# VHH binders against q96n21r8to141: the designs that were tried, part 14

Target 1, 126 residues: q96n21r8to141
Amino acid sequence: RDRLSFLHRLPILLKGTSDDDVPCPGYLFEEIAKISHESPGSSQCLLEYLLSRLHSSSGHGKLKVLKILLYLCSHGSSFFLLILKRNSAFIQEAAAFAGPPDPLHGNSLYQKVRAAAQDLGSTLFS
Short names: E, the ipSAE of ESMFold2; O, the ipSAE of OpenDDE; V2, 0.75 times the mean of E and O plus 0.25 times the DockQ between their complexes.

## First folded at step 5 (VHH; framework vhh_etentamig_d1)

Design a56
Fold by ESMFold2-Fast, scan of step 5:
Structure a56 (fold): chain B 126 residues (1-126), chain A 125 residues (1-125)
Amino acid sequence: as target 1 above (126 residues)
Amino acid sequence: EVQLLESGGGLVQPGGSLRLSCAASGFTFSEYAMSWVRQAPGKGPEWVSGISGSGGSTYYADSVKGRFTISRDNSKNTLYLQMNSLRAEDTAVYYCARDFGDWSSGYPRHAFDIRGQGTLVTVSS
């Protein structure tokens, strides 16, 4: 039920978490935070979606997901924050994100992903 | 812990100037756009100005264009708002906000994270 309702949100989630260099617009951060307040089931579906996108995306998509999660730390539901803390192993992995230097951008994207993951970890466990 | 601490407000005469500061800690300051948001007595919040993470792009509400200048010093994790030609209608509590939104479009889309108590600016004779 929550999953069927959540599927109607998929178009906005895909826009906000696209694996490209177009940043997530502010209104989508707000809309995504609202999903976390709909129900405990919506929070669970949202976290599953965001973690799936993080794992499957390149650096650009990873950075967007990490920034959405960081925004959710202050604007998401208390239940979302609870399940995020319980499923936080991905933060250490993202904080170590590395690969071969990009010919155009060197190591800058890797550094941004690692910084966002570190900011997320500090916010969750402070 | 993310902290934003505003300062520099006070009582000033119409036509006067003030410089506001915001000290940021607990996050990678240079990776976030920052905004100033104000709330006048009995009114809702109004976005005033924004600056990109690098400082290369600045944006202003029409009500303050030509009078206010936003700037940042990433080496000091500090955001500034230089306010000139102050008017009675500028009287408000000014808040520093971390901004998650994308301002690259013709119409800025903001997602504010406001943490501090703000700093009061009173413009009165």
Scores: ipSAE 0.414, ipTM 0.754, lowest interface PAE 2.7, mean pLDDT 87

Design a57
Fold by ESMFold2-Fast, scan of step 5:
Structure a57 (fold): chain B 126 residues (1-126), chain A 125 residues (1-125)
Amino acid sequence: as target 1 above (126 residues)
Amino acid sequence: EVQLLESGGGLVQPGGSLRLSCAASGFTFSEYAMSWVRQAPGKGPEWVSGISGSGGSTYYADSVKGRFTISRDNSKNTLYLQMNSLRAEDTAVYYCARDFGDYTTGTPRHAFDIRGQGTLVTVSS
C-alpha cells in the first residue's frame, strides 16, 4: 500500500533529484518533507529512494540528495530521522567523494558534495 | 549543531537606520542561500530579503526594496541586513534563515531553516 502511494510521489522526487545542474526548487523540498510525514512506510520508501539515488548519481544528483536529507533533518518526521540515523554509513562515503577534475567545474562539485555530507553528519548527530 | 544567532535589533525612530547581524555556525555557510524573514505582531511571517551562497545575487521583497540591503561575509560566517528609512510597518521580530530554495528557476518557493529566537525591531516615535 505504501509502495503504491509512494509511486504517486515519484514525479516530484525525480524532479528534485535529477542528475543535472538544475537546482531543486524550494517547493520540492517542502513537498518531499510532507512525504516523510504521511506514514512510517512512506518514510521508509523515501529513505530507500534517496539513498538509491545518491548511490547511482554523479556529483550533481548526490549534492541534491544530500541537501534534501539535510532539510529533512529539520522538517522531516521523527520516524524519518530515526531510520536515517540508523542507516548513516553513506555519510562517510559521501564526505570522501572525489574524482578527476570536471572540465567545466574543476574540483568545486566534489568539494560541495563533501561539504554537504559533512554538514549532514554534524547536523544528524548533534 | 547548526546555530543561527540574530542581533542588532532595538528601538528606532521613523526614518532611522539599524544593521542586523546573524552569526552562523555548524554548517558550510558559503554553500547556502540565506534569507531574512520577519513577523510583525498579529501577522504571519514575511520573507524580506535573500542572498545567494556566493553573495553574487541579492533579492528583496517589494516592501523593502530600495531601503534595505542584504550582504554576507563568508570569511566570518555572518549575514547582515542594513535597514534604512525605517517605517512603523517594519516593526517585527527579524529571523535569520538558511534557505534551501533556488531563486533562479521560475517562481521560487522558499524552504527556510529558522533556528534563532530572532531580534526585535521596533520603529516608533
Scores: ipSAE 0.376, ipTM 0.739, lowest interface PAE 3.1, mean pLDDT 87

Design a58
Fold by ESMFold2-Fast, scan of step 5:
Structure a58 (fold): chain B 126 residues (1-126), chain A 127 residues (1-127)
Amino acid sequence: as target 1 above (126 residues)
Amino acid sequence: EVQLLESGGGLVQPGGSLRLSCAASGFTFSEYAMSWVRQAPGKGPEWVSGISGSGGSTYYADSVKGRFTISRDNSKNTLYLQMNSLRAEDTAVYYCARDFGEYLSSGWSPRHAFDIRGQGTLVTVSS
């Protein structure tokens, strides 16, 4: 199964999707795109991982995942794009992301997450 | 001011070796991931290799895996690329870059994700 191969990729995915304000490094965008090209099973595991991280993360992790997905729209495999389009309901939810203002930073992060989701939707369904 | 200065390029025969260096200044070197990016004449930039701020994690493009080794010396603010078994296809200008990894709303590209400051160092592989 592709799942066993995918487990060896988890350290890079955890680093690239960490729930903090450190951006995903550019070399990890490249490495993640390569995962989508390995096999249909790898693309499925990758999408499942990214959506799980998006769902469970704070705004920082959500923003990173959305930026990774946006990158994958132009650099990921054709099969990854197919399954992403089939599983795009999360985009509308992320585009409505809101919550109480941060005591120090207000609504800035919520706005960035919503903007990234809108960019993803526009790119995916252009 | 942030400065990145590449060196070590030159003319080498196929199968030869070169070691590239990048001297960094003007920022806390150990806090940034660093990458090597190359550009051959008439082609777009190609990411070659990346290394975490601590040096504990390294990553390579499939085209160079097993032949190139990225390393860093944080005490000297220097990034290295050891290139072995060089091929004609490795001919390019090599740039070192701070690896911010940020995807901009205007679009992502290696130059948007990588802070490429220097003029690079030319590597020519020919017989």
Scores: ipSAE 0.081, ipTM 0.525, lowest interface PAE 4.9, mean pLDDT 85

Design a59
Fold by ESMFold2-Fast, scan of step 5:
Structure a59 (fold): chain B 126 residues (1-126), chain A 127 residues (1-127)
Amino acid sequence: as target 1 above (126 residues)
Amino acid sequence: EVQLLESGGGLVQPGGSLRLSCAASGFTFSEYAMSWVRQAPGKGPEWVSGISGSGGSTYYADSVKGRFTISRDNSKNTLYLQMNSLRAEDTAVYYCARDFGDYLEEYFSPRHAFDIRGQGTLVTVSS
């Protein structure tokens, strides 16, 4: 049931979590937060999707997912926050994200990914 | 725990000036864009100004361009709004907001996603 409802949300989730340098627009953060409020099942599907995208993406997609998760800490449902706390092992890996420097931006992207992961951990557990 | 605390509001005459401050804590301040958002009595929220994480890029609503200046001090985790040539139309509660729309310093999106935490600071422009 929730899976079929969630399929209708895939276009906005794919756009907001694209693995490119186009920022996720504000209206998509708001729309994604609304998904977390639809039902416990929608929150479960949303978290599963976001963690899958985080795992499979490069730095650009990872940063977008981490910022969405951070936004959801204050705008998502209480149930989403609960299951996020229960499935937080990914934060340590993201906080250690590193790679070769970019010719134009150096280590800026890696630093932003690590900072977002650290902020998420601090927000979630303090 | 993310905290944003606005201060500096007050009563000022038309043509006057005020400087607002926002003290931020609980996140890596220098890595996030910040914005000022205001809400006038009986109206919806209006984005006023935004600044990139480094402070290298600033953006303003047309209604405040040339009068307001946004700045930040990353060593103090503080955001500022210098307001000059104030008008009655500037009367509002002013909130600082962490802005999730910024991805890279060179690219600040005006498509905002605000995280507003504080009570705001009231600015009243009246003679």
Scores: ipSAE 0.331, ipTM 0.684, lowest interface PAE 3.4, mean pLDDT 86

Design a6
Fold by ESMFold2-Fast, scan of step 5:
Structure a6 (fold): chain B 126 residues (1-126), chain A 126 residues (1-126)
Amino acid sequence: as target 1 above (126 residues)
Amino acid sequence: EVQLLESGGGLVQPGGSLRLSCAASGFTFSEYAMSWVRQAPGKGPEWVSGISGSGGSTYYADSVKGRFTISRDNSKNTLYLQMNSLRAEDTAVYYCARDFGDYLEELSPRHAFDIRGQGTLVTVSS
């Protein structure tokens, strides 16, 4: 039932995790963190959503998801942190993210994704 | 471990100047927007100024425009706030913050601050 109530949060999540170069605004980080505090089921749905978006998105969407997860490390629920630590294999994968360089900007986006994943790993396990 | 250590505060006369510093560690400093947030005695926190990760864009609250200058040295992982023409109303504890809102909206500052340090006290005598 948590999943049905979570569906009402999709507009916030879609906006904050859009696969484009428009950064997630600060108020959406705060609103997403509130979802993690609603219930254990909401935390589980939130993590599933974020990991799905990370997997399916280009570098822009990956970077946004990683920054949201990093913010959640200090502002999310204790339960969200627990399940995030238990489902952390994606961090190594994101820290190795690479692809063909952009002709104008080279590897900068790949480097940003890798750096965000490294920061997330260091924060979770420090 | 993410650390943000503010310094440079002190007692100054109206019209005087101070330069605040914030030493950052434990994250990829150049990939995050940074902000200065102040809290006057008995008041809530007020956003003062922000700077993009590259340092290419700077933003200021209307109350400090033309008087304060934010800057950063990414090679030293240090954030600065040069405060000129100080007023009694600038008396506050000043905190540096990692800002998860990748760019700062000047007219609508909805930021997602990560504040870690004890801040640095700035006292401007009336």
Scores: ipSAE 0.345, ipTM 0.704, lowest interface PAE 3.3, mean pLDDT 86

Design a60
Fold by ESMFold2-Fast, scan of step 5:
Structure a60 (fold): chain B 126 residues (1-126), chain A 124 residues (1-124)
Amino acid sequence: as target 1 above (126 residues)
Amino acid sequence: EVQLLESGGGLVQPGGSLRLSCAASGFTFSEYAMSWVRQAPGKGPEWVSGISGSGGSTYYADSVKGRFTISRDNSKNTLYLQMNSLRAEDTAVYYCARDFGVYSDSPRHAFDIRGQGTLVTVSS
């Protein structure tokens, strides 16, 4: 029943991981961390959701997801941290994220995504 | 490993000034908003001030507007808080926080606080 209860959390997750330049507000980081503490099934659903959003999003959405994962390293459940460590291959891909430069901002968004991925990797495996 | 080390606190008389520093390491400092959070004796934590990763946007609690100035030096991985016209009610332990949720017009916070803070005592 974890998937059904997780569906009630989708509006929070969609807002926090939107693929635009509006940062995830602080209260949503806290609400998302609470999801990881609800049950092992909620942690599993949360990780699946965040990795799916990371894969499908542009740089803005990727950056938001990586920062949420980084926050969850110290504020999420111990079980969430365990399954995140077991499913960490995406970090190397995100740390290599690149593409054509933006006309106004060049490579800054790509650099931010790579930096967030590197920060996440060092936090998980320090 | 993320480290935040606060310094610069001390005893000062009302109307005096102090400059707090926070030395950051273990993360890409320029890519994170940073905040100062204080906790007065017997009270809960209070957000004081925030600054965007670039330093281009700053935010202040109403209790400190016009008296405190937040700044950062990304080349030195250091956050600062210049505190002027100090009052007895400013007495608190001041913490440096990596802030995941500081935003342009309406600051919303998600703090990562690592250090022991720096004590500021304002008394005669």
Scores: ipSAE 0.447, ipTM 0.748, lowest interface PAE 2.5, mean pLDDT 89

Design a61
Fold by ESMFold2-Fast, scan of step 5:
Structure a61 (fold): chain B 126 residues (1-126), chain A 126 residues (1-126)
Amino acid sequence: as target 1 above (126 residues)
Amino acid sequence: EVQLLESGGGLVQPGGSLRLSCAASGFTFSEYAMSWVRQAPGKGPEWVSGISGSGGSTYYADSVKGRFTISRDNSKNTLYLQMNSLRAEDTAVYYCARDFGDLYEEWSPRHAFDIRGQGTLVTVSS
């Protein structure tokens, strides 16, 4: 059962998708891509985790998840790409992400999230 | 579709200069960090330089610091590398890369490169 095996990957995923402004380091993008190549079940668990994390996170966490999904478009498994295409409704929601401007940084984070979502959609369906 | 097209390489004598260009398309160029990565004949890839999406932060490998300058023109979706005081050991194929990881480290574990082009050959020889 892939879900039981997937639990051992949670520390990597939590670190790469933390809801803060600390960038996900390159080795974690590579390790997350490896998860997508382990099995179809691992790909399914990975997508479920990433979409759940996207939904529950603020702008920083959303941006990290979208960047990971973008990286997976070229470095993830063929099966991961297939199920991502089949479960792409979240892209429209992320591309419309907005909120009140930050006093010091304005709308920059919202704009980054929307741009990442737009790039993901364009990459996935080009 | 995401494209990265390198140009500007050539044969140059030691102490000479070259300016490399990378034309980017298919993504929101200003929202991504970009890097230059080189590969010398018979050697592995080496990260050379990186620049933040805004152009406000630049980073260099110790081997090129003080000689190379990275820059970008977000209005033209173009990345540049000005190479001065060229040495025989700078001989390599130079690639531009969209960089998903942390630009602050010179090791590949901190970088997650998306390399698309054929590169541009730089030969430094007398």
Scores: ipSAE 0.559, ipTM 0.789, lowest interface PAE 1.7, mean pLDDT 88

Design a62
Fold by ESMFold2-Fast, scan of step 5:
Parts: sequence; C-alpha cells; structure tokens
Structure a62 (fold): chain B 126 residues (1-126), chain A 126 residues (1-126)
Amino acid sequence: as target 1 above (126 residues)
Amino acid sequence: EVQLLESGGGLVQPGGSLRLSCAASGFTFSEYAMSWVRQAPGKGPEWVSGISGSGGSTYYADSVKGRFTISRDNSKNTLYLQMNSLRAEDTAVYYCARDFSDYLDEWKPRDAFDIRGQGTLVTVSS
C-alpha cells in the first residue's frame, strides 16, 4: 500500500539522487522533506530508498543522498529522524569512503562524501 | 550540534557601512556553500548573497550588487558580509544559512537553506 503509493514519488527522488554531476535543486529538497511528513509509511519508504541509492551509487549519488539526509535532520518529520537514528550503520561506511583520484576533481568528491557523512553522524549523535 | 550565530547588526545612517559575522560550529564549514538571507518587516525572506565552500565563487542579488561583499575565513569557521552604501530598504533581520544545494566548485544558489540562528537586526535610519 505505502510502497505502491510511494512509486508516484520516484521521479522526484531519481532527479534528486541521480548518480551524476548535477546537484539536487532546492525545490526537490523541499519536496522530499514533504514526503517524510505524509505518513510513517512514507518516511519508512523514503529512508529505504535513500539508503538503497547511497549503497548502489558512486560518490556523486552518495554525496547527494547524504546532503538530503542532512537537510531532513532539520526539515523532515520527527518520525523520519527517529528511524534514521535507528538505521545509522551506513554513516560509518560513508565516512570511510575513498578511492583513486578522479581525473577532473582529484580527491574533492571523496572528501565531500566523508565530510557529509561525518556531519550527519555528529548531527544524529550530539 | 550545528550552530550558526549571527552578529554585527545595529543602527546606521543611510550611506553608512556595517560588517556582519556568522560564527559556524558543529559541521565541516569549508565543505558547504554559505548564504546571507534577510527578512524585512512585513516581507518574506530574500536571498542576499552566497559564497562557495572554497570561497572561489560569490553571487549577489541585484538589489545589493556593487554595495555588499561576501567573504569567509575557513580557518575561523566564520562567514562575513561587508555592507556599504546602506539604504533604508536594507533594513531587515539578516540570517546566516548553510546551503545544501552546492556541488563541488560549480555551486549556484538553489534555495536549499539551513537557517538556525536568530539573525542580526540591521536598521538603516536617520
């Protein structure tokens, strides 16, 4: 039920979490935060989607997901924050993200992914 | 705990100057674009200026171009707004904001702002 309803949200989530150099625009951060306020089921589907995208994406998609999660810490629902805290093991993995230097950006993308993950951990466990 | 603490506001005469500061803590300051957003009495919020994480790119609203200068000191986790040639219409509460829509060095303001402080009041009056 919740999953089927959530499918109507996939276009905006795919745009905001694309595994490419295009940043997530501000209006999509706002729309994604609204999803977290629709219902507990919507929050659960949203977190599951974001963690799945984080796991399967390169550094580009990882950075976008981490920034969305950081935004959700202050703009998302209280219930979303609760389930995010309960499913925070991914933060340790993202904070250790590394690889060979990118031809265009060197180590910048890895550094930003690690920094966003560290900031998310600090926000959740402060 | 993420904190953004604005200071430097006050009463100033038209044509005068003022420098605002924002002390940031609880996140990796150098990895985020930062913006100044103001809210005049009886009006909605207006984005004023923004700066990339490295400080390499700056942007200004047309209403303040040539008069205001945004800068940052990443070693001190501090954002600044130098305001010159102040006008009565610049009267507002000024807020420091972290911008989640930035991406590497290609950042442009996209309104994904995280505003946490109480702001600093700037009154331009004779």
Scores: ipSAE 0.346, ipTM 0.680, lowest interface PAE 3.0, mean pLDDT 86

Design a63
Fold by ESMFold2-Fast, scan of step 5:
Structure a63 (fold): chain B 126 residues (1-126), chain A 126 residues (1-126)
Amino acid sequence: as target 1 above (126 residues)
Amino acid sequence: EVQLLESGGGLVQPGGSLRLSCAASGFTFSEYAMSWVRQAPGKGPEWVSGISGSGGSTYYADSVKGRFTISRDNSKNTLYLQMNSLRAEDTAVYYCARDFGYYLEEYSPRHAFDIRGQGTLVTVSS
């Protein structure tokens, strides 16, 4: 089934959406986009995973997920874009992301998360 | 809508210089790393150079290091490539790309490009 097939993808998804300052490698953006093209069920599982990671992560994980979603707007399947548009309430919340300044990055990480969310909303609804 | 418009290409003699420009619109330019990618006739695309969102970090392919300089003007939403000491093997169509492989100010080992424009042709010939 799609969910069993999707479980084999968890290692690359965990690596690409890690809640730390280690960059998501470019090849993982390509591999994640391929998941969206495998089946409608794979697209559904992918979106559920990405939104769950966005919700549970700090700024680093949120930024990575938003950048992946932005990449998927151009490289993901048509069905993935359809379900993303239908489940877009998270964009408003991410565009308002704020908190105390980070010791290493100050307010720049919050600004980058908000900008990525704004760009995602603009891309998705243009 | 994300738009990237390359310009500045032309015919130059070996040893000559040329400056390419890329006008960006439809996204928060300063929050994205940008790259130059070239494609010679009959060959696959080759990454040339990349720059972080702030312009603080730059990276170059070994084939162009010391000859090419990447820069950006975030106030004008414009990316530049200054090409010096041009060689026949630099002949290619040059594309401006939004680069998802960068994270914050750091280079990712493998790029994930969003290429939108038709590119600008650079011909190096006597």
Scores: ipSAE 0.250, ipTM 0.661, lowest interface PAE 4.3, mean pLDDT 86

Design a7
Fold by ESMFold2-Fast, scan of step 5:
Structure a7 (fold): chain B 126 residues (1-126), chain A 126 residues (1-126)
Amino acid sequence: as target 1 above (126 residues)
Amino acid sequence: EVQLLESGGGLVQPGGSLRLSCAASGFTFSEYAMSWVRQAPGKGPEWVSGISGSGGSTYYADSVKGRFTISRDNSKNTLYLQMNSLRAEDTAVYYCARDFGYYLEEWSPRHAFDIRGQGTLVTVSS
């Protein structure tokens, strides 16, 4: 039901959360927000997908997921916001994201991931 | 809490100039692209201009190219729009928006906006 409906959304979600430096286009932020409004089950599947992608992705993918979650704080369903607040432990981990510096760009990507996580935490709990 | 507060609008004659400001708080300003979006009475919103987080890249709608200049001061968490050679068709409420998309020369993602304030009214009339 919800799982089968969500399966049809996977191509859109994979495109918006790709683990590369191509940003999620604006229309996909809007499309993803609409998924959160379809049903409580759709919100649950969406959060599970986004957290899975955050966990498995490099810094680029992590940044995209964090930006999507931040957008969902103001444009997603009230139920999505509720379950996001209840499953917020990942924010502390992302806010501490670090690794070896890039020879050309230093710690820029790590800084962006940490900043996005901090902004997400502030938005959820302030 | 994310806050965006626009100012600087007013009444100006055709050919005149105005400088709009947007004071931002509640997030890491330098890590977000920012945009100006306007809405004329009875019309839908129109994206006007955008700037990358660093300020290194700027983008303009064809209707304002050569007349408007977007800039930012990350040390003051402030976004600006310098408007020159104003026309009657520029009459609108101007909104400052946090842009979840990215502004890169090689990528032109569609915009996803977070508009928080009441905007600032610009009226161009004799």
Scores: ipSAE 0.012, ipTM 0.427, lowest interface PAE 8.6, mean pLDDT 83

Design a8 (at its last look DockQ between E and O 0.01; V2 from the best seeds 0.00; counts 0 for: pae E 16.0 > 2, placed apart)
Fold by ESMFold2-Fast, scan of step 5:
Structure a8 (fold): chain B 126 residues (1-126), chain A 126 residues (1-126)
Amino acid sequence: as target 1 above (126 residues)
Amino acid sequence: EVQLLESGGGLVQPGGSLRLSCAASGFTFSEYAMSWVRQAPGKGPEWVSGISGSGGSTYYADSVKGRFTISRDNSKNTLYLQMNSLRAEDTAVYYCARDFGWYLEEYSPRHAFDIRGQGTLVTVSS
């Protein structure tokens, strides 16, 4: 039931985690946080989606996912925070993210991804 | 631990000026957009002004345009709000906030705030 309910949320999640330079509007952070409060199953599906998106995306999508996870640390459900803490190995990988300079942003995007990952680790384990 | 500590509030006469400060710690300050949000007694929060991580882009609510100036000093992890030509309707508790609605230097049409501090009270009265 949780999986079927979660599928109805995919348009919001795809828009908020797009691998492009389109800004994620603030209301989507709020809508995504609401997903984490629907059920334990919704929280699990949300984390699986976000980590999959982080893994498969370029710097743009990675930064958006990391900012969503940071927002969820203070606005998501207690259960979401619990499972995020249990599945945090990705943070070290994201904190070391590097690659060739972006034509428009140089190394700025890589630096922002690393900073967001470092801040997520600090927030989660403070 | 993420901390935001507002200061500089007080009692001022109509037409007077105040400068608010926000000391930030526990995150990579220069990589986050920041906003000032105020809340008058018995009313909901109102977004006042926002600034990009680099300080290159600033935005203001119509109610404060031409009177307030937002700025930041990334070397000191400090956000500022210079308030001129103060009015009775500016009376509120002022909070600084991390603003997740921004992407790079782009202004989000809607904000997602992380408000951590107790705020600083500004009273405009004779």
Scores: ipSAE 0.481, ipTM 0.782, lowest interface PAE 2.3, mean pLDDT 88
Fold by ESMFold2, look of step 12:
Structure a8 (fold): chain B 126 residues (1-126), chain A 126 residues (1-126)
Amino acid sequence: as target 1 above (126 residues)
Amino acid sequence: EVQLLESGGGLVQPGGSLRLSCAASGFTFSEYAMSWVRQAPGKGPEWVSGISGSGGSTYYADSVKGRFTISRDNSKNTLYLQMNSLRAEDTAVYYCARDFGWYLEEYSPRHAFDIRGQGTLVTVSS
């Protein structure tokens, strides 16, 4: 049931987590947070989606998912935060995302991904 | 070990076309934005085109817009560059690269290239 209801919101999720350098618009963060409040089943589906997208995406997509998860720490449902804490091994994986630095461009994408993962871990387990 | 193998270069007349390929291995290809970078004889490297990890977003240097098309096939771990309406100024060695320079928070593509291959030579000669 909950999977079918969740699928109706997939266009919002795909737009907000697209693997590109276009930032996720603020209204999409709000729409995604609403999904986490609909039911425990919707929260579980949302977490599964976000984690699968984190795993499958380049650094751009990884950063977007981590930013969405950070937003959900303050705007998501309590149940979503509970299951996120219980499924948090991905944070250490993202904190290890790396490649050669480019001092000409300042921060590199993989360094931003690592920083976002550290911020998320600090927020969840403060 | 990360490997990038460029191919498809050759000698072509002005106005002609070539399709370049880059076979990737040793990393999760879909997790990385990719770029083509070229180096003309006696000159420094020049960014040509970039694509997000999913393939959903593409970007081009002004000098190639409308003539070149970047694409990827994540099921085959392969990056492509279709080059049409070639000009003498396009003569260069073309490299594929992982692109670490895209920073979502700054709304600006920045390029930090991880080049591993020998490149493929494109010569445009009348």
Scores: ipSAE 0.000, ipTM 0.097, lowest interface PAE 16.0, mean pLDDT 77
Fold by OpenDDE, look of step 12:
Structure a8 (fold): chain B 126 residues (1-126), chain A 126 residues (1-126)
Amino acid sequence: as target 1 above (126 residues)
Amino acid sequence: EVQLLESGGGLVQPGGSLRLSCAASGFTFSEYAMSWVRQAPGKGPEWVSGISGSGGSTYYADSVKGRFTISRDNSKNTLYLQMNSLRAEDTAVYYCARDFGWYLEEYSPRHAFDIRGQGTLVTVSS
């Protein structure tokens, strides 16, 4: 039931985590936060989606996910934060994110992703 | 620990000026858009002004346009609000807020703030 309900939210999530250089629209942060409050199951699905997206996306996608997670630290459900803390290994990985220089952006995107991960870690475990 | 700390508030006569400061810590300041919001007694929060991460773009509510100036010094992790020609209706607690809504390039009334300070009181009275 929770999984089925969550699938109806995918358009919002896909739009908010699109793998392009366009930042996530601000209003989608609120919509995504609402998903975490629907149920513990929805929170679990949301976390799984975001982590999957984080690992499979380009630097821009990773940055969007990390920003969303950061927002959820303040506006997400308590249960979401609990399971996020229990599954925080990705923060260290993202904080070490590196690769060959991008022909257009150089190393700037790597730096932004690492910074976002560090900010998330600082917020989550403060 | 992520933290925002406002200062500079006080009592001022109508027509007077104040300069608010917001000291940020615990996150990469330059990577985030910032806003000032205020809350007057008996009223809800009101967005006042915003500035992009780089400081290249600034925006103002109609109620303060031409009187207030937002700026930032990323080398000092500090946000500023210069308030001139103050009016009685400007009386409020002023908050510094990290603004995810600025990911939109177009103006949106739906701002997404994840953290804010404790605020600083501005009282405009004769």
Scores: ipSAE 0.027, ipTM 0.404, lowest interface PAE 4.7, mean pLDDT 88
ESMFold2 (binder alone), look of step 12: mean pLDDT 82; pTM 0.835

